# Designs tried in a protein design chat: VHH binders against Mitochondrial mRNA pseudouridine synthase RPUSD3 (RPUSD3). Part 28

Target 1, 326 residues: Mitochondrial mRNA pseudouridine synthase RPUSD3 (RPUSD3), of Homo sapiens (Human) (q6p087)
Amino acid sequence: LGVRPVPEDAGFGTEARHQRQPRGSCQRSGPLGDQPFAGLLPKNLSREELVDALRAAVVDRKGPLVTLNKPQGLPVTGKPGELTLFSVLPELSQSLGLREQELQVVRASGKESSGLVLLSSCPQTASRLQKYFTHARRAQRPTATYCAVTDGIPAASEGKIQAALKLEHIDGVNLTVPVKAPSRKDILEGVKKTLSHFRVVATGSGCALVQLQPLTVFSSQLQVHMVLQLCPVLGDHMYSARVGTVLGQRFLLPAENNKPQRQVLDEALLRRLHLTPSQAAQLPLHLHLHRLLLPGTRARDTPVELLAPLPPYFSRTLQCLGLRLQ
Below, E stands for the ipSAE of ESMFold2; O stands for the ipSAE of OpenDDE; V2 stands for 0.75 times the mean of E and O plus 0.25 times the DockQ between their complexes.

## First folded at step 10 (VHH; framework vhh_gefurulimab)

Design n33V (from c1 with A33V; at its last look DockQ between E and O 0.80; V2 from the best seeds 0.73)
Fold by ESMFold2, look of step 10:
Formats: structure tokens, C-alpha cells, sequence
Structure n33V (fold): chain B 326 residues (1-326), chain A 123 residues (1-123)
């Protein structure tokens, strides 16, 4: 009962842009390819600017632990020469006064998502926490909670999503693909059974605010799991095209149509978000690592909860759709 | 039956080179993330290098520019060319594999491991 939809955010109209701005509305011009969403990293960030941004993104420091709120679009690891979290850890460590105590990544949200990054200046602490997180996931005891906004409302208010997944390289694009009824041969060829738990915490405007707790690790697992629920994550420009609509009913498209396309939102949703179709094709992924549970220092201690605030674009989306995180 | 077998370890002088090999059987190495980890006595197992499913390579800062990871899919094998070796590189080196990882640095996420090969760098 924590749900409170708020439907009336902004003006109304039959067309998204021109009819929703009657009488003397000022239109700010913007060049092609601009990213109008608040809270994103600039495209041309220098190495020094990235270190400064990450220092400002520190949300907690306790003992050897440093907690960041990672912006969407920052890779954790990458190809040689790429500007990534890993590539600037020495400079970040120095900026935080840790000079010779190099920071290690304990847990991080991936490139396309935003949210918590947990770093440690102590290798023993990093290893123990990594082991803890892995053991907890394998024991089906989730420690990480993501928040997502979905296009569509899952049929159930909570549940499990199980799917066997594989990686494929198709026409220059790396994709995560579900595999029905995997054989033992499929598993040996790199197909992995995956599991996520979900809970719908709010609904509005045909969208949902969903909590997701992965219990396995696989590339793009949460995005594909939500596609399998016919409720793609908002801003999912890799997998959302796998969901089609006929006569108001959603379905998974045939496997031969497994090519990434920019997400297409219906006109009512575009209007609610105050976006043109061109702007919607540039939506950031609305997937945020919001919460991590750590063990307390003593057995009696309450588990330590780490939180990362929602990015501004995420909060704006919730406001436009009348959704509230509780 | 899935197996990883490392070889090529040994004693080498500082500044020297070694090439480690890891032969995989029972699965197609090309369908997995493959990685090298190392562990010195009294220290935590640490990430050395990985090659992703798609062939992109990744290196720990301590070995970047000195070590080169490669994979030969036809021979179902993973390699680590180690140049300009230092005393700090002394460790048991492990080959590991796991399908579907996006982040390669956490040894606890890998299910498939070799037995390890010892590299000693001393004069």
C-alpha cells in the first residue's frame, strides 16, 4: 500500500509537442543530438573532469569503504584507452587522500545503469564483501535492489523471472538472447540459467516503478527479464523492440526480429513525459542500483544499508508519470 | 566434463618473460569470458587480465603494458604473455571462465577454475 499515482503533471494536447503548448509557449532551440536529460555526464568529459565528478559523487566513506552514486553511461571497465571507472581509480584514490591505498571495486552498477558503486582501499575487505555478495545471491538472499521504470505494468505485482540466457554477436551488436528449454549441450556452450525477483511499487500512466533484485549475474539480465514480462525498461534501446503490440495486446516478437532498435513510446506516454519521439529515442536507461545491504560488523548489528539517490532524469520521469518511490 | 589446465609457469629472473597457457576441454572457450587471476602467499586472489566473449581485452593496472592476454578459439586455449616480470608478479596464476559476465574483476563470480601454475620471479 505504498502506491500513490499522480496523474496530472503537465499540459494536455492531441499531438505531443505542438498541441500541448498553446498560446505563446516559448520554444528553446537545441542542436541535433543534444541530450536534454538532466543529471547525465557530459559527452566530452576529460579525465580530470571525470575524477572531479566521481569525487563529488561520493555518498559515504566508512573505514576502507567508499560509496559512489555512479552516473548513467559511465563504463566500469572498457577497452584500452577508454575513460572508465577502473581507469581513473588511482587518481580518485589520490584525490580522496588515499594515495598509496589503491581503491578496488567491490560492487558496481553497469555502464548503462546508474547507482551504487562500492569501493574499498583494503583488499581483504573487498574480497570478503565480494564473497558475501556472491554467496548471498547463490543462496537466493538478495542484497542488491535496483529501481526501474517500465513501459507497461507487469501482470503480477511481484514474482520471479527465470530465463536461460546466452550472448550472441549479431551484425556488429552484442546481444543477450533467451533460450527456451536449454539442453545440457547449450549450458556447456555458455547458456546460463538466470533469476531475478521483482516487485511493483507504483503504477501510473501505463508504466510501473519496479524493484528488481538479481540473484544471478549475466549481461543485460534485468533488461531482458523485463522484456520477457512484456514491460521493457524505459530507455532500453537494445531490447525493447522485442515487444510488439497487436489489438492492444503485447507479445514477444519472433526470434528472427532480434535486432536492436530505438525504443518507441506511444503518443500518450510521450505526452506525459513531455518528449518528442526524437527525444525519447535518446532516453537514458531507467535502471538504478538503489540499495545494497552489507553485513553489520557484529552478528547482532542491523545490516548496513547503502543508498544511492535517484538521478534527476529518473526523478523527473517519476514526477511526470505520477509515481513515487517508497 | 569441464576442465581447465594451466601450464608454462616456472622460475624467471626479473625483466624476463614467460608465456602461460590454459587448455580448456568440455566447453567452447570462445563462448565464455576467460580470465587470469593470481594469488601470492598471504595475499588475496587478484584479477590480472580477461578476454570477453566478444574478444575485447582487459588488464589490471599493475600488469597493463607488460602482459598480453589472447585466446585461440581453434585450439580452445587461453594465453598470457608476461613480459618485464617483476618480483611482485610472483604468484600462482589461475585460469578461469564464466559465461555472461559483464564485469570481470571479481574472482568469486567464476565457477570454472584451473589448478594453477606457479610463477616465481627471483634472481
Amino acid sequence: as target 1 above (326 residues)
Amino acid sequence: EVQLVESGGGLVKPGGSLRLSCAASGFRFSNYVAAWFRQAPGKEREFVSAISWSGSTYYARSVKGRFTISRDNAKNSLYLQMNSLRAEDTAVYYCAAEPGLEEFYDSHEYDYWGQGTLVTVSS
Scores: ipSAE 0.734, ipTM 0.883, lowest interface PAE 1.2, mean pLDDT 84
Fold by OpenDDE, look of step 10:
Structure n33V (fold): chain B 326 residues (1-326), chain A 123 residues (1-123)
Amino acid sequence: as target 1 above (326 residues)
Amino acid sequence: EVQLVESGGGLVKPGGSLRLSCAASGFRFSNYVAAWFRQAPGKEREFVSAISWSGSTYYARSVKGRFTISRDNAKNSLYLQMNSLRAEDTAVYYCAAEPGLEEFYDSHEYDYWGQGTLVTVSS
């Protein structure tokens, strides 16, 4: 009685083909045209071109709210005749199919920063949200989170930056200057106490990806705050010169003797960023309003998060430096 | 004490002109951004115009070409020349000041306010 050999179960060797995630070929962006950095507004845009660019920059539309990812360098407000977000709001409203109600700015990133702009076609909604932001700020609840790339690494991984700031007119330019130990008199002279929270998200190549949450509003607050940390924002051609380096040690230079100069990057950083000194001199400010928290629909609802994706030039920098936004 | 005092409001016919003044005291006004806001009955306060420390001027679209903001730092005064007034310009006009502002359009960013002056545009 021949014991038929039980056929050997063909073990399905699931060769987990480790799909080698294609090494993101640093696509040598071919000679992209004359602009060294992608995601910047061309110089000398027409009004129409700006409206088209802003239309394309819309990241979300919910009810009366329109969220834009504003390009770096576009002012929200400006002088008569200057192309600004404000100046083209009517055309933008029309282009978005908003008939009778013009968009108004609820909250915006500053001129030199990229990122979120919140618009509303409803004045009541705008007012409500503005009040919310102000109240949150007064309660020291941050609602805005900026991403910055810094030349240098903050000494602490997280913390608060407190500084009294003043605007000074130097050589035809308004500059934000820190004031030590402000007196009551100084406050009456326009000195404002400022506060930002910061968190280092990633470090690499002597640089840091930093999240910044301003709790006060002051011109160039975040730039100056990072300078005070001896880690100027990449592309900060206004305030970076206030950080000196001697024998590898960074120190703060007096504002009075240090006029705005193009940011100078060391050779190692230039190599890492694949930039020439000339290109580095044109480096856009790496400050991006990445996240805004809105109130929930109901008082007990979880806050609504608005996000603006990083500009291409910003993302490139992160890639070059090996930094990741978690 | 920091004070802003508006004046110059009143009744005017459509197409008429009015000049508002704001007198600042108790602080160095020259170092502040100064702005005009207005609030019509039953409406939200809205931005009208602002002037920076450097003298750069900003206007709401609704008033652009009709209103002119100016300041006299020696007199610690802010002015709003309003021309070609319309019924929709009827509001209480407020003077505001704040140091270090980059964006001037949000009234909630201003710490110093006047009591306001009423402008009524009516036939």
Scores: ipSAE 0.667, ipTM 0.858, lowest interface PAE 0.9, mean pLDDT 89
ESMFold2 (binder alone), look of step 10: mean pLDDT 85; pTM 0.868

## First folded at step 11 (VHH; framework vhh_gefurulimab)

Design p11E (from c3 with D106E; at its last look DockQ between E and O 0.70; V2 from the best seeds 0.70)
Fold by OpenDDE, look of step 11:
Structure p11E (fold): chain B 326 residues (1-326), chain A 123 residues (1-123)
Amino acid sequence: as target 1 above (326 residues)
Amino acid sequence: EVQLVESGGGLVKPGGSLRLSCAASGFRFSNYAAAWFRQAPGKEREFVSAISWSGDTYYARSVKGRFTISRDNAKNSLYLQMNSLRAEDTAVYYCAAEPGLEEFYESHEYDYWGQGTLVTVSS
């Protein structure tokens, strides 16, 4: 009885054809022309695009407070029809899910600076903060700290800059002008005594990273204060021409005779920054409202610190110069 | 002494108009930015309008198209023309001034203030 060997079942080796998923042609996004200044607002933003950009610029939300890192060049207020932060606040409020409450500006960096904008959906909170800032100002307690990169190094590592400033209308432009030895009459005529604290954080390549704390408010105060230190802020195309250089020595030029001109950087600095003269002429102002102190929840509480990260172009500059924010 | 004195407040019906005045003295008003703020009963002070020393004007959204700020430097005076008044416009209106301001909406940046004038919008 011949036990017929049961034929060995030919195991169908299902060759799992690893369908090589077509390597999606990484469309080499053509070298996005390395705009040397990343993080700047496009010149022709729509209202919607601005709202989206501002939404993306939110760095903190605590209770009724919204903190933005405002891009350089965005005005907070402006003329009718101008695209400003203020003009899009309703849309921004809506975009942030604030249905019934409109955001109001409590404190903001100026047009030419980047950094912190503090908004509030609560009028009472806004008022409380405004009172706090008023009190701090009167007490000469700094609440705001700016970071600046300067062309030049201040003679002192830290100190106070005191200057009397006035506004002058020159050739259709409002310019801040320092006033030597202001009289009481000058004060009554719109001259303001201004004060800023400064601290040099780092130096390199003939430049400095400087922290600035204004104790007073005046148009372009920090730019003019740094010019008075013979160290114009990098990208200051308004006031930098007030600093002259002869045989390697810097000196202050009279404001009356020096119209705003694009900042001219020396060849060594251009090389270090990897900029052409043409690009340097478009260098954004390196002034950033980095830190803001708020009151604690209780009168005895430690102040709350708000921080805004440095914009990309600012960070790039620091890297090129070998400067670090500690 | 630097002084700001508001006037022109009063009772007005909804839809009515009122013109506020602020008289400045003791300083060269023409070199200052000037603003109107208002404070309704039980509410916080809010920005209404501002005018720069160069004559640029700024308005809160709530009053835009209804209110007009102007100044007469020769008279050291600030004005607020208020049209189409609403019940919500009821407030004490304050005149403020400050030199060298870049932004005009922040009340804490103004050092000089008037005593205010009451505007009541009621039927």
Scores: ipSAE 0.719, ipTM 0.882, lowest interface PAE 0.6, mean pLDDT 89
Fold by ESMFold2, look of step 11:
Structure p11E (fold): chain B 326 residues (1-326), chain A 123 residues (1-123)
Amino acid sequence: as target 1 above (326 residues)
Amino acid sequence: EVQLVESGGGLVKPGGSLRLSCAASGFRFSNYAAAWFRQAPGKEREFVSAISWSGDTYYARSVKGRFTISRDNAKNSLYLQMNSLRAEDTAVYYCAAEPGLEEFYESHEYDYWGQGTLVTVSS
């Protein structure tokens, strides 16, 4: 376990174009805008409405590749019968005029996050990219960069987060739990050593805008990694309660306090965000897959960068907190 | 050492059935997401079926209703019952597993793979 310093610019790219935040004031929702967070997927969508929303979420099309900006809360795979990205791929392919060829998911942000989804209508292109991502992951070479807003500021401006993680069933849900000093037996029982790089881009109002690059894959890895930094992601209603505060000092609560709870923000942060406690309990997760690097057509070509714009609720939070991408 | 070993492949006529098995050693399979993939000659590897940590199952559209994935945690094994086989099901079938996955459509997320077992469907 622990955080180790990482050299500046390690794995965060040289041609990454960070989206500049709009210059504007943070404003409360008016009476006609009682929905507390703009840009979320409506709760009661039909299949047809989901296909329309996903078609509108296309941010790029290049050859067989289709890039989406996935809304927060949409599962990729989900349960049988559930309305998911995967469940509507045939309809999406038809609506995009792709001759009944099924779109294949090549890379995606998970259910709780928003951001990039990469689809391909060509199986050969999908296979080439799947092999590329496999090799990059095994070489611990980052290809994905997430943006997050955190409650708290990491002590270092950049670093590595290493933690052994396990899935456990707690309070009726499957949760990710860190394992201190994992044994060989723990590893055989599904404990996995995980790694993320992070870089603090901006700070303000006791919060940070953080870039995160996972180098391993594990459910909720980034949320738990930020909890271990005592800086939970805003809108983390599964893991944020693991961080307590006594006399202005943050610490991890004992294992018996791993129960999931809605995130609680201090009064100063609530006022800065212009939220009531009830509204804060409905915060969407502020974790967004912002950038993917793809290989060029030849090995010597410059990597291709895919970007997904920040969701409106994310941008509003940045404005309220005085944070901006650089 | 973590190992996955497939068995049960063979030659079968269209409309026939086969049951594939994947025996895991060196780890407890029940703590992993597990999946079957296949690769036909001259084609790309494709997803067939998966079973989550909690036992929920998922199928590619081409096999739904004909194939059944199951897991026996006591025997540390994964199975694929394949019914109503078609010529298009001819492929090498691979077993895969990975701890900590809850979304498992993408093959690049699996590090543990078997060597494959050949299924041939022909007259």
Scores: ipSAE 0.673, ipTM 0.864, lowest interface PAE 1.7, mean pLDDT 84
ESMFold2 (binder alone), look of step 11: mean pLDDT 81; pTM 0.836

Design p26E (from c3 with G26E; at its last look DockQ between E and O 0.65; V2 from the best seeds 0.72)
Fold by OpenDDE, look of step 11:
Structure p26E (fold): chain B 326 residues (1-326), chain A 123 residues (1-123)
Amino acid sequence: as target 1 above (326 residues)
Amino acid sequence: EVQLVESGGGLVKPGGSLRLSCAASEFRFSNYAAAWFRQAPGKEREFVSAISWSGDTYYARSVKGRFTISRDNAKNSLYLQMNSLRAEDTAVYYCAAEPGLEEFYDSHEYDYWGQGTLVTVSS
């Protein structure tokens, strides 16, 4: 009874080839130099790059309307050859798939501000909306709400800022200057009575988050209005020097004697913002067109609200200061 | 009362030229942003050109390279030189002015207007 030796089962040693997952070369994204201010347009953008940036900045599309969150520093209009929103509207239209219809600007935040830009591919719609805005303004119904961060806290939590403003050419720069007690002659010479509503939303670290609703249009109106409140907008390197401080008391300096200079922040605020003086000198204007009210589709319809999110640098500032947009 | 008075409109052949003028009374153009708008029959009013308080000039794409806006402070007048006129340039042209404007494209931002002058481009 020959006990046939049971063949030794050759244990197939499944060498689990530990496929060394290629260590994904963490491309050390070189320290993207912590540009303290994210969300700004790079300097020296090409036309194509601007179009791409604007395409990415689209926040809403409804019917003929395109809503953008414009970055701070982009001019809407400009000199021939200047890269502006207007200058790239045809390309933007094409990039958005609008073949035969060119976008036109209905309403836009200014160069130095960020926030809402409303465009229309329909001229009739654009005209209707522009009429609506003008009518609202004339009726003293605010349609635009800006958010601003101010160095300083307004004395009142809410109110109206009324000032007569004019443009002056001072040392080669066009500046908005307040006019005390404007005469009829002054008005005829280009002085305009201006009005803004303001509401303090939050305060912290000697700063305020303020909502601003302009009821008039004038160059740098909101910046100058806040200076008149002795609370310059953060990043206002044009008009902030018109506010002086002596022994902790703020006062208004004459515009004629105070040239634009970089905004100087106190050491406490610099620490709070985690900024060096050099970085603070490059602080972007913290003025954002946050909300725009549009008419309803029907006369009795509730207004439509357009919103633009705060830019990253603006949000960072709020976080550093402990301010919240409610 | 602030008044703007346009002049210089008329009939012109395609490829021709016209110069529009706008004279201001009781205010100085030098202290205002000033603009030209036009309105063709059955169309919305459209931006043509503007000159800022500082003297910077702006043009609609459709007229760029053909039209030139200028201001004469001594004469308190605004001008629009129109060259290489086309049939599509046919419209009533309006002069407008407003202090303190940064953006010039919205006609509704202007409080002061002329009565308009008709430009007809026809063969």
Scores: ipSAE 0.693, ipTM 0.858, lowest interface PAE 0.7, mean pLDDT 89
Fold by ESMFold2, look of step 11:
Structure p26E (fold): chain B 326 residues (1-326), chain A 123 residues (1-123)
Amino acid sequence: as target 1 above (326 residues)
Amino acid sequence: EVQLVESGGGLVKPGGSLRLSCAASEFRFSNYAAAWFRQAPGKEREFVSAISWSGDTYYARSVKGRFTISRDNAKNSLYLQMNSLRAEDTAVYYCAAEPGLEEFYDSHEYDYWGQGTLVTVSS
């Protein structure tokens, strides 16, 4: 990926911004405040309703492969006893006409994100693809591209985010914590060096549309990587409070402030999004697995591309903020 | 280099029980997701069971209710209690560990593996 700095629009900043922003494209939240974000998975779904929602979420089928656009908030594996993607795979397989063929997960966006899930009814195909994705990541050839909306604009228009991360248990929840200068003992204690690439696609209203490509796998890696850039992902209610502001300058708060807290948006941003503070505390995470590259039919062919459309709430946020995918 | 050592495999009759063990060296299991995988002749390596960093347990559908995963942090060991064994459970069983996983089913995301222990279920 090349460099794409944030475009300079100096001579027509205010007028050009108005003329380039779609008129009437952003609507206030509807009159029913209990569902301020379109396209979310309803609470209290039955098993049958979840299968119906997932059937409607199929975006592609090719050979043994089934591709879903997973709704935000649906766990893949989840916790024991939860209604999860994994738990309904047999019913989904039957609903898709695969009857005796069992679907397995090849790759998926996590619970808090939305976007691509790749399933296979063929174990050999699943294993080959899982190996392909892992080898590609370790060779620094990303295959997955996430889209995120961030509160704040990264200082660089593109780059790499490297951090050593560990899991910690804080206030009854497992959290991902960066570790500075990890020792060999830290590595043996479960610290892992992580890497993501990022590129800013658009900026507006103090926010950015960012593409993220993880090259390692670690719980909440992308959320924490963006916190380390002082630009938390919109809807990040786990890690965003680690970024503080003093005199208009952002900084990382000391380690004692690793407690999870609801994201707080400033008043100007709330107005742009047409949200109350209570509604903003319910924002879905704006992190979407948008693109996967698969190997071509032959190993030397160019990779094929799978896409999952942005969820309606994500698109609404882009409209409200004047952000566009270029 | 080997950092995980499985034991407890062997020959058992259908309906019988075995307990597999996996001892970790050089690192603390309690800071990792830990899992059991198995591979039968002619088949792909498949997920059997996992225990998350926080202690939640997960099972493949084919073994749920028959197998129990546990972890003893004091002994730095992972266990798989296998009951009501069937011929289809015949396989080499591997333990694996990886920090920071939230999804446990993909064997290719684990960097730490044992050498495997053979379980044979035969009349």
Scores: ipSAE 0.780, ipTM 0.898, lowest interface PAE 1.0, mean pLDDT 85
ESMFold2 (binder alone), look of step 11: mean pLDDT 82; pTM 0.842

Design p28T (from c3 with R28T; at its last fold request DockQ between E and O 0.86; V2 from the best seeds 0.86)
Fold by ESMFold2, fold request of step 12:
Structure p28T (fold): chain B 326 residues (1-326), chain A 123 residues (1-123)
Amino acid sequence: as target 1 above (326 residues)
Amino acid sequence: EVQLVESGGGLVKPGGSLRLSCAASGFTFSNYAAAWFRQAPGKEREFVSAISWSGDTYYARSVKGRFTISRDNAKNSLYLQMNSLRAEDTAVYYCAAEPGLEEFYDSHEYDYWGQGTLVTVSS
């Protein structure tokens, strides 16, 4: 004759809604597969196929807000002529029944990342949320949480990463370069001080599952921040070569001497992931915008938490390495 | 001191053309993304166009094909050629600059702003 208590509402993204680890085991990729990693955006995608994929990627709709789980490799704005999220917003709006209401990007994970994209059909709502995110960042209150798998385990289980960063154009590619002890002249030349928080959620097989919360905006800052921790993000083919290893010790190489190169993983890690070196050179970036925290209603503090499920390749990597989210 | 100064605004008839300029000083303009935003009375500031530090151009859908952004780094200047103007283009136009951006549409990510130049499109 016991009395069953009513579950307490702990808010959005609580214990009642968690990402379950997939059943099965870490499966070997085929030696000659045409899709090297599960859940990636197909090659030669048509405009119509992209709209269909994005419609299927909607994870939430509330009022003017539409939330997507963006596939890795899809540019947000991109270059002129590219097939991008921005380029198909009118078709997406039409397919969602919004007629001629324009969808605007409020916040998005970048091209090489996967995860949350927040769109709004109301310009006032978009502007209010953009302002909220910027003010929160400047007040050092994180609103975005990325999940990353790193090659290497950070020395501390949590902390802050501070770095001054600059863009450089080297051999036809734009690179983000750390600047030590920046001067006032460096700042006027476009150097910005950047900051992120990190927390190691799990470790295994010489790798870590890391939560990252950026408090600044700068191109590739989270990838470079993890390189500075000697723990490149898995699938980082832009910056991972800046970490060298001699006799089991990791160290930073000068950015000017290490142009982008495909990431190289040691033999033990390749075996754990069931990848050949050539397959590992095609790893997608394991950086996923997993959580966004939005403000509640004006007079009531009922915060909204938005979540995007991990991509299949990300989940496979966690399974292979024995890592679990949270 | 860091400054951005817009010029070239004015009154034009529908279908007309206008060229806006933005002069930058006090910082290394060539290392910054630069953008045009506009704000009509009673409306939110909206993205018009941007040009990256490496020269790639971006346009809001409402102006694509009618407006052309360009920059002259030797003169520390940003330009917006506006053709086929419509009444809906009536606004105060602002130039903005920021280093290190990956996306250009969010006005709240820019720290450097001009004071604006008024464009009025009416008969």
Scores: ipSAE 0.811, ipTM 0.915, lowest interface PAE 0.9, mean pLDDT 86
Fold by OpenDDE, fold request of step 12:
Structure p28T (fold): chain B 326 residues (1-326), chain A 123 residues (1-123)
Amino acid sequence: as target 1 above (326 residues)
Amino acid sequence: EVQLVESGGGLVKPGGSLRLSCAASGFTFSNYAAAWFRQAPGKEREFVSAISWSGDTYYARSVKGRFTISRDNAKNSLYLQMNSLRAEDTAVYYCAAEPGLEEFYDSHEYDYWGQGTLVTVSS
């Protein structure tokens, strides 16, 4: 009974066919005030405006599936009373001409991230896809690929980040904290072993463009994983303060004594990004769910790839740093 | 051993009320997000309600304003108060728990499950 070797090469498939971005006519909208970060949701968005924004964020529609490119900062479930994706799903469904069936979330990027949201008007399809994603992850087959820009360059060009994580309430803030050498008892206390794959795509100006593939789900997993690599994500104002620098060497600071602070960038990086310290303090998180792999229509069919284009502020950062998504 | 045990299911008339309970044991329940899911005959399991480890509550649209999720960490218990019950609420209700969740709607993200309790709403 010959155990056929499972082919290893679940490699980061490089064949990004350059889909020619349609030259959208850059209508020279007038000097929109120098907001350094284009493509962010306004802070006081009405429910109607959010529905319109989400309608405009539709990147694909196939059968019962609707794919959105969610802007950074929009929560999916959020907190009670918050304007969220979930809260406007009925209106969004109506706006999209779905009269009888409401959209449900299949998979989504988190609040602080931008990128892909997969919705379904068919509950059976939603359940099937959710099951697929979870089973794939459990089988160590990543289906989600994030792009991140990091302050710092990982020591390795590719690898796995394994860490045990827990939630802790510190000074009125919920934080994800790594746990060293978790015991069975720790697991029963809510510690979860987490795993992400990473690949450095490009480096420049002391920064890296990194692809991240989570195989587990935990709050702020990718942010914390990058902090553990001593390369916090740009715009990570929650966890970046846990990376200290002494004489050019980076080290991890204990969570207990290091409260969340706005990310501080060095002068060289500020110059490269054309940002003031004040602007840098408002930098959005550079974490984007760029790619999702769906099962083929048939069991033998090639996986279907969903892509969300990078947000404008993210693209600007890449340009400033001389980084290219291959 | 980690266990979740649902109780409180039964037969109720439309417009009636029922309170479900879930007793957790074998783990530190207070550090987990907890949720209720339901499965009607011949249908997929669907999200009903969740409560985060910090106490934030979430509801499916179909039950919002009628159901209330709560937890008692001292008793390692999860509750679902169901009011204004409808025939469409007939299902087996399951308690689930998972640490570190930010999104609660996907049943496949939960590793710990109860055996379920049947709720039947009929005239």
Scores: ipSAE 0.906, ipTM 0.956, lowest interface PAE 0.5, mean pLDDT 91
ESMFold2, look of step 11: ipSAE 0.803; ipTM 0.911
ESMFold2 (binder alone), look of step 11: mean pLDDT 83; pTM 0.847
OpenDDE, look of step 11: ipSAE 0.830; ipTM 0.920
ESMFold2, fold request of step 12: ipSAE 0.766, 0.764; ipTM 0.896, 0.896
ESMFold2 (binder alone), fold request of step 12: mean pLDDT 84, 85, 84; pTM 0.854, 0.869, 0.859
OpenDDE, fold request of step 12: ipSAE 0.883, 0.893; ipTM 0.946, 0.951

